# Miniprotein binders against q9sl92: the designs that were tried, part 8

Target 1, 330 residues: q9sl92
Amino acid sequence: AMESDASCSLVLCGKSSVETEVAKGLKNKNSLKLPDNTKVSLILESEAKNLVKDDDNSFNLSLFMNSIITHRFGRFLIWSPRLSSTHDVVSHNFSELPVGSVCVTDIQFKGRGRTKNVWESPKGCLMYSFTLEMEDGRVVPLIQYVVSLAVTEAVKDVCDKKGLPYIDVKIKWPNDLYVNGLKVGGILCTSTYRSKKFNVSVGVGLNVDNGQPTTCLNAVLKGMAPESNLLKREEILGAFFHKFEKFFDLFMDQGFKSLEELYYRTWLHSEQRVIVEDKVEDQVVQNVVTIQGLTSSGYLLAVGDDNQMYELHPDGNSFDFFKGLVRRKI

## First folded at step 23 (miniprotein)

Design p3
Fold by ESMFold2, fold request of step 24:
Order: sequence, then C-alpha cells, then structure tokens
Structure p3 (fold): chain B 330 residues (1-330), chain A 118 residues (1-118)
Amino acid sequence: as target 1 above (330 residues)
Amino acid sequence: SEDQIRELADQLRELVDEFQRAVENGDMDRVRELFLEIFYLAYAILDLARQLMREAWRRGDPELYREARELMRIAYELIDLAFDFLRAIRQGDLDRAQEILQDMRELADRLEELVQES
C-alpha cells in the first residue's frame, strides 16, 4: 500500500469497535485531506499487515493500543511511516475525526517545493498531534502548559515503571522541553473557533532515541543507567495520554491553579532573575525582574526591583533565559 | 530521610481523617480542596522516591533501590486512589468512597512500615 512516493498512506487504528466503525466510515468515504491536496490513501490497521512491521524503528500500533485505558484521548490513531506534518493531518480534518484522535509518524520530512532533495528529520523522535475541544477562550492558551506538564510526567512515569532513574525534563516557557541545558522537544498548539467551540490541535515532538540535532532521552538515560532497557515511543505516548486525560479533567474542573505548583516544580524559571531590555529610539533601557509565574491568561509574570509588575508575551519578546535576557519587541 | 517519610505518613493520616469528615458533612468545596492536598502529598512521596532512585543508581545500592521502588508503588497507588475518590464522590457512591479512604489509611501504614523495615 506504500509503494509510491506520490501517495500518502494513513493507517487507521481504533481501540474498540466504536472507533473501528469510524475508521471504516472514513475509509469508505475517503474524506481525509492534506493542505497541498496530496492524494491520501486510507488503510485499516487490519489490512496493513504488510505495511506494519514488527521492528524497533516502526511505531508499534498494537503495543500502544493495548496500553490505552483512557475514555477520550488516544483511542483513535492515525499512523504513517513518513509524513510531512502530523499537525496538518489532525487540524485540517478536525471535523471528520473523533475528538481526541492522535496522528503519529516515524519520520517527518520537509522540502522546498519540487526540488531534487527532500530533507528528513532524524529517526527515533516521537512525533504526534492530537485534538481536543474547549469552550472558554480565556483559558485556551493555558492548554499548552497542561500538555507540557503531562509530557514531562509521562517520561518520568515510564522511567519509574521500569525502575530507572528519572529523566529531569524541564519546561522552558512557553513551549520548549529541555534536559541538561539541551532541547529535547517542543509543543505547538493551534486553534480555530467554530460553532461556539475552540477546536484545538496539539503537536508534540520529543527526542526519544534520535542522536541529532541535539540530545535525546535515551542518551541521557544511558549516562545514568548503563545497560538498562531504553525508552520506547509507544510507552511514552501511552503514559502521556493517561496523564494528560487526568490533568485535563482537573484543569477543566478547577483551572490551571490546580496544576500550578507541579508546573512550577518542572519549569526552569522559578525565582529566575532576568534583565528585560527595551530599545527606545537608540537607547537601551534595562530592568532587572524576578519571574513570579504565569498570569491568568498564560503570559509570563515578573516583578521588578522597583516592585513594578511586568507581563511578558511570547509574541512580543525575544527570550534567552540561559543568558538571563529578554529583549522586548516594538 | 526517615523523618521525611514519617512526616508524610502522618500528613496522609490527617488528610484522610479530614476527607472523611468533609464527606460526612457534605462539604464539597472542602472535598475539592482536600483532593488537591492529597494529590500534592502523593507527588511529594513520588518526588522523594525519584530522588532515592537516582541515588540508588548512582551508588549502585540495591537496598536504596528497593526502598525507592516501594515508595513509588505507594505514591502511584495514592494518586490513583485520589482520582478514584473524587470520581466516587461525583457519582454519589459513598460506600466506594469509604473503601478508598480505608485504602489510603493502609498506604500510610505501609509508609511507616517501610521506615521501620529499613
């Protein structure tokens, strides 16, 4: 089914008969599409035995689905061995897919149109995107922090289950994941408003077993626990959905305040002192501030030495937290 | 270290007693507050266990490894019990809620036993 480079094949996998019937309906209707009108072939997991390989490099659909006990998230999976964007799959097909559907790929690739060379991301990354709905636009920006926290806890949960030392994945606000000063992942949230609801698509990239371009979780683990069993993408994704569903329920019931302490234990910025630079005309104005947390809208809250409160926005600033410097854009 | 585990066990017992009183009084705002206290207590136990696991691997210490594993089991069970308790309360299943509180008391006993066994 994956013989041609001109075709995009998506394997559909459901946890139960409900999701399997949805997959059959989608295949019969052939209704999923991609932004560039790439031709899409839909294949049921039951039909894809020649395509689904039992090796360590391919995402193990059965391993993941057998681990899922969630009620909403991760119960419908879309997989392709190669894909340009898992985010595009779920966001452009939001209305056709069950809410909570996840798209996973083994390799994401990029290209500049119809050139001779196609650039590919390294193998071993966990690359996935999933969907959710929210009604309150004021708290939509906070979902990225719930996701970030759930990723960091999922990694620790897998380490704990295996009897391994935890990997201290830290959050670099707003969307980056770091270990030992090196980036290991990132989160992307996009939303559209339709029919009085926010359709939210969340993309996550996590360096599980790739050696480039930075570091990966398994490299860190080898340094702490030589000759141990390594982490698998399927284990982390399963742990993510179990943790995220609990955190999302708590977030929706009691707000981000309920998760805030756990989040601040995990991010890089507690009591961090930084210099905020503004360039007004041709003069540099510097203020020393101390990071306090997040505003109710999800922006960075800081207090200056003059006790003035600062609200720092990701769109209006350039951040170098490792040098302790924020440059504000005008 | 032993003093930390004893303190966590004492806190758990106190919180469980408060949970029981809040349920008996029908005080749902207090139940939500106590859920968060138990949730964060469980993460405090888990954080301690994770710290000990890192040290066990760094030192090659099998006794410390076993202690860390047991603390992890207790913490994860407590997290699951806390969410199960909140669900039982929302469903009005007060018999199940009482079973869960009793399970939490047994976890506090297990924490204290772990200190005395080491």
Scores: ipSAE 0.818, ipTM 0.930, lowest interface PAE 0.6, mean pLDDT 85
Fold by OpenDDE base, last read:
Structure p3 (fold): chain B 330 residues (1-330), chain A 118 residues (1-118)
Amino acid sequence: as target 1 above (330 residues)
Amino acid sequence: SEDQIRELADQLRELVDEFQRAVENGDMDRVRELFLEIFYLAYAILDLARQLMREAWRRGDPELYREARELMRIAYELIDLAFDFLRAIRQGDLDRAQEILQDMRELADRLEELVQES
């Protein structure tokens, strides 16, 4: 059995002539690399027409690119039918890609999660990663909340545009997405400091049409609107970049405070009582606090039964952030 | 719903008039505040529209569906105008900013028309 040398095919797609010339330049230099030194084959969208069999399950590059009207985000796309990690593609090639470049895959088999969980993406999952630059390192931790909010609004925007009942995607702090108490997505942000800027790589996973392991957006939609047209991954990704560009501009101009109200309407944690563990003289004391919001650093803000304000910190050991919270007085 | 839509239309007109005054006075801090007020007003319209859309699907009501679709369109147009307004102000294009404020007034009129047709 010829072990087909598992060359990773990367299809390069540009919205305009500018991004198309970048794609040609990258192909000619063969400059894109994977961290594991997997052999990469770079293909232009114009050459890929014969590679994309009309498998209804492949990401439709033309549908996505025709929807994009953004100025900075989603204008340069890398697609592959199968990748280890979209996040590794954009983070490892950050300097070679235009800022705002996106990598999408149909199947991700070594997806990075914040909690070292391998996000295995079955067919029908939207798995993408994109790049951005930030100058103020103090607000870099807040970008994950802007992304979370943009994903939740993008799903609603696609429903609204289609005249469908909206799917209420909620945020579980810090970076999980839930529908009806089931996890349907997650966000990973990583950053590196280079050339006086923070190079931020953002990875998103969203269950759109994959019924396993929990639920997906289309399963929820079918429950509300049985005869409706299903949501497409391309539509959600397009709507995401339109929302994200607006929210990012507002975040950079007026800070995260401008988005806090919308974030708190979208998250699961309004007035939530949580147990925190304090170490007092080598004894573990459990205290109850009520979540009030986020601190300026992006931690949970909570009030104790003593009316003292606390910042809640993850212990770093618990998979569920709410099971391993430590309080600090503000 | 009708009284809520009228209240949203009145709030939009008041905010547009305050925006006009803030632009004329060169009060950029007030312009930023009023942007957020309009932004969240657009989301209030959108939240109402999304509730009506869910109810339209639950009942199979085509008139409620049409109302929800029009409210959604108004809310999305208002969000786009609000961001376009900020861009015009940042560019020093006061003529374009004034055009956008007029377009926002027309959205308030469309909200009132929607209440009169229901």
Scores: ipSAE 0.855, ipTM 0.941, lowest interface PAE 0.5, mean pLDDT 90
Fold by OpenDDE base, last read:
Structure p3 (fold): chain B 330 residues (1-330), chain A 118 residues (1-118)
Amino acid sequence: as target 1 above (330 residues)
Amino acid sequence: SEDQIRELADQLRELVDEFQRAVENGDMDRVRELFLEIFYLAYAILDLARQLMREAWRRGDPELYREARELMRIAYELIDLAFDFLRAIRQGDLDRAQEILQDMRELADRLEELVQES
């Protein structure tokens, strides 16, 4: 595939005068960089309105920005029609962007997953990454569960607002999203420690309108809703930031325990029996355990047939976390 | 469904009265506990509303659809009020906190009205 020297266009949008002045400052300094030294072209939203042809499939900046009433999240938006990774945009420019800034793209061709898997996003997927700061490093691993929960609730909130039957998006631990047993999305969190804080970059991919390779959210609504009332990427992203701001505030004030009940109602793993591998005298022994919840560290909590509690750890070799679990007695 | 909505209305009134007592006593730990109870009560209303919405679509029932939409509105308003209440308490704005408790009582009245119209 030809390495075309295609300049990456980034459209900068601010909710208020504060974020708009940040956008102007970034443009004037040409401060945004990509890790691969791709040439970046910075465009303000006010300048882009004359350049964006009405491609009905592009992310509608005005629809999203008009929906945002949050205080901290989603108020500064970077959009591109095509990016290697939204996660690279926010993580490499973390210090230049307002905390809570979001990058969205219509097409992501080198999306980062937890594994070396490239997430290819066809048109109709919601692909975004955003930033947040945390002070307690012990709870940083739990933020992915808050994000997963906020995505599942955001999809339901959009259905409710439209007067549609809700889509039951479920969480596959640790960071996958499922509908009717099919994967529809995933979450990636990365963090760096800087200036006495954890700088967290959160990437989300969600199949909203593209039924390939598995299914999409709008495929569940097919035959119930007219095409004009199907879920839009902008609506889900808006609902996500409203839900996430509330859940993040509750998480920071009262801990993840305040959200655990809602998380366990939403995940796939209630009373799930799983096979774990134990090493006994250099022999691999298979045991069965029943998932009970999460530990305070964010690992799977399970009970053995011996009534002993165990923390489940990934072996690091298995592609499916549930095929490579090791139990540790707690 | 009617008996469930009445029970949710009664629980909301009881929790609002407990909030009033906790604020008057300056018991901020109890206020945090009661917030979680209100938060999960709002989700119980929302879960009921989402079940009724699915049934309304299955049956093609416009009255059940209206009931589900009103319950959804009440649940979302209750969630917003609960978070606004915590913000008011953190800011020391007791007048705003009392106003929000009155707004929560009005949501309980709207739940009871919905049962009387069905």
Scores: ipSAE 0.853, ipTM 0.940, lowest interface PAE 0.6, mean pLDDT 90
Fold by OpenDDE base, last read:
Structure p3 (fold): chain B 330 residues (1-330), chain A 118 residues (1-118)
Amino acid sequence: as target 1 above (330 residues)
Amino acid sequence: SEDQIRELADQLRELVDEFQRAVENGDMDRVRELFLEIFYLAYAILDLARQLMREAWRRGDPELYREARELMRIAYELIDLAFDFLRAIRQGDLDRAQEILQDMRELADRLEELVQES
């Protein structure tokens, strides 16, 4: 069976005339590429109105773009009905795209997860990746916590604005999202150093309307408010960029310490007791520690029963970060 | 809830008065500290509003729903004003900074009005 070389269609959308001229320039040069050499077709939003069938289940470009009032993030959008990875689109084309550009898809079939896991995401999942630049390499690892926090607050912001009971999305360190003990999302950050800056690509997956493999936000909402209007992916993505721009500005001005209290209110790990493994000579010794917060480097901070402070590191062997923790004295 | 809203209104007024003094004295370190205090006060109002909204839905209470909606508006407006204030200060626009402090006082008055109507 000839695997038909499925051409990838990318719809380019700009918030203003500036981003619209960038979209025209990219189309005319045919400059966007994928790392797997998949054939890319570039389409402007103005041309796509005749191609996007009124399938009520596609991402509504106009709804999202009309909600965006940000200065730096989410003003240039790439949409596709089906992609291998939104993260590959923004990371491979980082120098051709405006900083803060976002790629979103309805279906992702080779999405990058943690630990080289491929995330396949069904219809109803919000999957996007966006770009940012940072100058201080010491704080680049902390950006994933700012993103995680902005996603949790974006979901609440949409509920609040709609007059709905809020959905309590919690953070499982380092970058998983949970509701009622079930995983509903995750964040992936990658960076490259170029031209004296860190080029950061951020990927987010969030279960909005897909009931499998775990649960979704709309299933939780139906349990609290059965007759309510459902949350839309476009609304959550718009609210995310508004929250993220504010939190990123505060993070760059005052550091992660300014957001730390809000992060600890949102995470799952306040006063959590965890077992850590120490290698003493040729013996593995189990110790119990209590999580107190994060270190300045973004590792878990914990106190031992000896009242010593420890930084917790992943062992690199365990898929569950909490089963493969090693303590280091601070 | 009423006593909590009164306390939040009083705290907001106190913080705005301290903010005004810090601006007048040119104490930029104190301005940054007070920004964080106002930011987290806005989140305290928002957390209360979110609790009341859940309770309104659980009971089917339209009055509690209206109260929760107004508290949410105040909290979001306060967050926006706090970020606008930092921008005004960074630009050296002290006139705009003083206008924003007055708008924050009006939000404290709206919190007290909400308690008097309940």
Scores: ipSAE 0.854, ipTM 0.941, lowest interface PAE 0.5, mean pLDDT 90

Design p3
Fold by OpenDDE base, fold request of step 24:
Structure p3 (fold): chain B 330 residues (1-330), chain A 118 residues (1-118)
Amino acid sequence: as target 1 above (330 residues)
Amino acid sequence: SEDQIRELADQLRELVDEFQRAVENGDMDRVRELFLEIFYLAYAILDLARQLMREAWRRGDPELYREARELMRIAYELIDLAFDFLRAIRQGDLDRAQEILQDMRELADRLEELVQES
């Protein structure tokens, strides 16, 4: 069977003349590549108006780009109607793209999860990945928490602006997003050390408008808002970059400690009792600990019934991190 | 409640006056602390507004809806001003920093006005 030459179309959009000239340069050089050597077709936004059929479900580039007033993030956009992974686009082309560039897709068919899990994103999901640079490798693991927080606040911001009751998106540590006890999103961060900096690629998946497999954000608003006033992917993504730029600046200036209170108000784990397994010689001993917060390294901080503080580590074997926690005395 | 909004307005005025003193003294550590206090005050206003918005929707109360919307606006403006203030200070633009402090005082006045209209 001839595997059809499924060329991947990438539409390049710039907020200003600076980013637009970058887009033209990338197109002229044909410099963007995919890891699987899929043939890439680069298209400028100005040329794409003739290619984007009036599919009302396509990501509205103009709506998003008009909303962006950030200085560093989301000013250069790559959109595709269908991608294997937005994360692969930004990570593989990190050196060719402006820092803070975002890749968005309507359909992601090989999305990467943290534990090699494939995140399949049907229509109605917001799937994006963006780039950032960090210098201190010790705090790179904390960026996923800043991103998680920014997503939860972005959803609330869109509700607030629409005059809707806010959707209470909660964080399941380390990188999942929940509404009413159901998973609606997830975050993946990867980093590479290059040129004395950590090149961080951040992937986000959020179910905005697809009721399957669990729920979506708009399902929470069902019966409250008319369909015309439901949450749009473009609105959430715009609000995300505005929140994230502020939170990232605060994080880089004052550390994650400045955001911890807001994070703990948003997460699921305040005073949560969890079972941890200690291996003592050939015996597995179960102990109960109570989650108190995060350590400076971004692990769960917990107290034992012995009043000893512990750092909780995932064993790496469990899909649910809470089923495979190991305690370390601190 | 009206009492909660009045308390938030009073806290905002106190924090702005402390910012003024910290800028005049060149106390950058105090400026960073006060930034966090204003940041979390803005979130306290926003949390109240979000609660009122939920109640407005539950009751079908248009007055409570308007109040919640104004509190949201004030909270978002306060967050933007707080970050703009830090930028002005980092740039050494003390004139702009003073303008922003005055804009924050005006937000406290708007909180009090909202209590008087309810």
Scores: ipSAE 0.852, ipTM 0.940, lowest interface PAE 0.5, mean pLDDT 90
Fold by OpenDDE base, look of step 23:
Structure p3 (fold): chain B 330 residues (1-330), chain A 118 residues (1-118)
Amino acid sequence: as target 1 above (330 residues)
Amino acid sequence: SEDQIRELADQLRELVDEFQRAVENGDMDRVRELFLEIFYLAYAILDLARQLMREAWRRGDPELYREARELMRIAYELIDLAFDFLRAIRQGDLDRAQEILQDMRELADRLEELVQES
């Protein structure tokens, strides 16, 4: 069976005339590429209105673009009804896209997770990736925590603005999002060093309206407020960029320390006791430590029963991330 | 509780007065510290508002809903003002910084008014 060369359609949207001219330029040059050599078709938002059938479940470009009041993030949007990976779109085209460009899809069939895990995302997921630049390579690993925090606050912001009971999205270190003990989201950051800067691609998946494989935000909301209006993917994405721009500016000015308190209020790991392994004279010894926070490098900080501080490192072998931790004295 | 809202209003006034002094003295390090204090104060107001909103939905209480919604507005306005203040200071726009401090005082007054109406 000939694998039908399913051409990937990318709809290019700009918030202002500046981003709209970038969209026209990209279309005219046909400059956007996918890593798998999939044939890309570039379409302007103005042309897409005639091509996108009124599928009531498609991402509403106008709703999102009308919500964006940011200066740097989310002003240039690439949407596709179906993509292999939003992360591949932004990472492989980083030099062609404005910094802060976002790619969104309704269906992602080869989504990148952490490690070898594929993020399977049915219809109703919010799946996006965006670009940012950083100069200090030491703090690049911390950006995933800023992103995680911004997602949790964006969900609450949408609830608050709608006068709804807030959904308590919690952070499972390092990059997962949980509600009521169930995974509802995840973050992936990748970076490349180019032109004296770190080109960071940030991917986010969030279960908004998909009942599978675990739960979604709207299922949780219906449990608290049965007659409430549901959360929209466009609203959450807009709120995310507004929160992220503020948190990113604060992070770049005052460091992650300025956000740590808010992060620790949002994460699952306050005073958590975990078993860690030490190598003593070629013997593996198990010790219990209590999680206190994050180190300046972004590892888990923990205190031992000896009152010594330790940085926790993944062993790389354990299936359970929290069971495969090794402590190092700091 | 009413007492918690009064305490938050008093803390906001105190922090605004400290901001005024830090700006007048040109103490930019203190301005950055006070920004974080205001930022986390706004989150304390927001956390209270979110608790009240959940309780309003649980009880079906429209008065508690209105109170929670006003507290949320105040908290979000305070966050926006705090970031606008930092931007004004970074730009050297001291006149705009003084206007924002006055707007923050008005938010403290709105917190007290909310307690008096309840």
Scores: ipSAE 0.850, ipTM 0.938, lowest interface PAE 0.5, mean pLDDT 90
Fold by ESMFold2, last read:
Structure p3 (fold): chain B 330 residues (1-330), chain A 118 residues (1-118)
Amino acid sequence: as target 1 above (330 residues)
Amino acid sequence: SEDQIRELADQLRELVDEFQRAVENGDMDRVRELFLEIFYLAYAILDLARQLMREAWRRGDPELYREARELMRIAYELIDLAFDFLRAIRQGDLDRAQEILQDMRELADRLEELVQES
């Protein structure tokens, strides 16, 4: 950590004059920090016009902001062309940023700082993180399912708006997104408890226009709608916040149960039979159960051949969450 | 004619009438239940529209494309109206709530017109 400091430029963009004044205040105070002694340079969008290369692969700030019609989420944006973690930006600066702020990058990398040889993600991925607050810790783990659902619906919403066939993005529990049996994205939620509120930071990665390491949304779309306009990361992110704000309001007002029917139409696990491992007299015995949904705690709900209901838990030893499940009678 | 779209229009009008009665009775639990019924009715319309859009692209059928686009517009407008209605009720803005109910009835009329045009 000595003799070599990383640096990072963050471009700040607000939807309206209110958010623009927040951006000016943050820049004047130099209020944002990153871990690992990374030095931060804050740049207003108005100042970046002649300083940042804006090609087809760069996130289009004005296109995104013109799409924003939300009241809370997505109205304050932080962008960097390269960044090690959008999640770190919003989580380490939670108190300084308006709740609902989003950080976006074009390329994520690993090994920044001391190491000059870095791994870089493929271009064309939508990688972002944003913030929210919740008061009830019992439902905080369920927010990842609301976010997952909102991502899948946002992709469909953009297709609908453009007059294109929908892309059937499916949810693999707990936080993976799939198309045609291939992973296309993932969600990560973290939270801290402070001042009687849970500060939640949500990270999302989505393969919009990249060919590696798996498939992407535009590759799937080309097969259904040749010669059509393809999806842009900015359109999907705007649609995400529009959809998420509605789903979040419904979730907070009426609980996850209000969204369950839509969620179960979108996930991969309806009626899935899985093998679980039971401990009997210090021995492991395998049994088969059928997935029914989620418990109120956000674990899998299943029914056994004995018609008893079970909550399914990972054993912690398997890379495949479904391989080592253990059950608890409820 | 597509009897399914006409049935959705009838369901929408019935739900709007139930909304009006629930508001008049001050039954907020019923208002929340009816919101969910409208919300999922809108997604039923949207799912139908999405299926028609995929078929329109598969067949290269411009009339089916136009029908799918109109159903999508109706579904998205209904989703927005449902959330606006719940907001208006929570704010005590009953005049706005009544306007929204009328807008929902107009969407039911547009669904019925679409069947007549097919």
Scores: ipSAE 0.830, ipTM 0.931, lowest interface PAE 0.6, mean pLDDT 86
Fold by ESMFold2, fold request of step 24:
Structure p3 (fold): chain B 330 residues (1-330), chain A 118 residues (1-118)
Amino acid sequence: as target 1 above (330 residues)
Amino acid sequence: SEDQIRELADQLRELVDEFQRAVENGDMDRVRELFLEIFYLAYAILDLARQLMREAWRRGDPELYREARELMRIAYELIDLAFDFLRAIRQGDLDRAQEILQDMRELADRLEELVQES
């Protein structure tokens, strides 16, 4: 299609009258932008009733919003049937949106002219991004682990509510989600520093009901509970915000240490032995270390056979972060 | 198993008693530590319930299913009470905090009832 024909419709939905008035203000000012200059049209959720809509598989705004009992997160929703990036919507418009706003889409694709890292997703994938603020830069890298943990627990919470066997979603450091050895999701956090605060934008992709590329949650569930009611994206997103708000409050009050035990039960790396490579002059020296957890900076904490503690970093040359790990003394 | 549930009920009662003393003594650092112990106890109950639910589905066992569902209800109520307690303490509402501790004791009674009814 020609550039002049490109457009994007964003439906705005608020939990209460406060958020609804924000949505009206944004629409009246036409305040939201995308980085690729796509024309943006803002539509209030109340106005969406005026459109003929036959697709029952679209994200159900009312179902999600009626479930929300949070005080901060998930109370302002932006939806579109297709987007190039839910993350761009919330990050590019961070100052215009209430903190804690979430953007969700049914299909995400890599838009023409984009160079940012973008998770492309088919329908059935839960694709969303939301915002938060933090003041302490030392702990900002740890937020992705709080988010990862909240996603794994949200999936279990939905299964529990439905009387179903839990799906054992595991965390592969730093930002991947796995079930039965196959990737089902990922987390992307970015931040900017402004006015002594970190503006954090969090993107999450989770294979709930899509047929590819690997597996999805509903496929796993069918194997354990045939003919059961399947998981809906709206249920998982609601459960996520309920769990995340609790975990975020605990994280901010008592640090990541408060969540650490639950996190290590969920990740894949407890006592994992890995090979790290050091370059000494022109020679590669290999050492074996055993993973102990996370450092305060959010990298891997390991102990060597020499009983010294190390911080492990990826070398940047591999898409698998566990290939080519380098160590630093701590 | 019955032994696991009995142990969890005993742990909950002990923690609530310590929690009561810490609140009465105004020891807020200890209150925060005990909150975390309650939080992880609730997740231990929930993990047991989740394992029993998987087994109930594997065996097709409706009694085990009902037991798992009741344990799940107790665990989620305890999680909610733990976070409500943190909110009450943050707001200085010690009367509400005391009510929450009593509700936690009632959850320990419900855990014990599951063992006796099996």
Scores: ipSAE 0.823, ipTM 0.932, lowest interface PAE 0.6, mean pLDDT 86

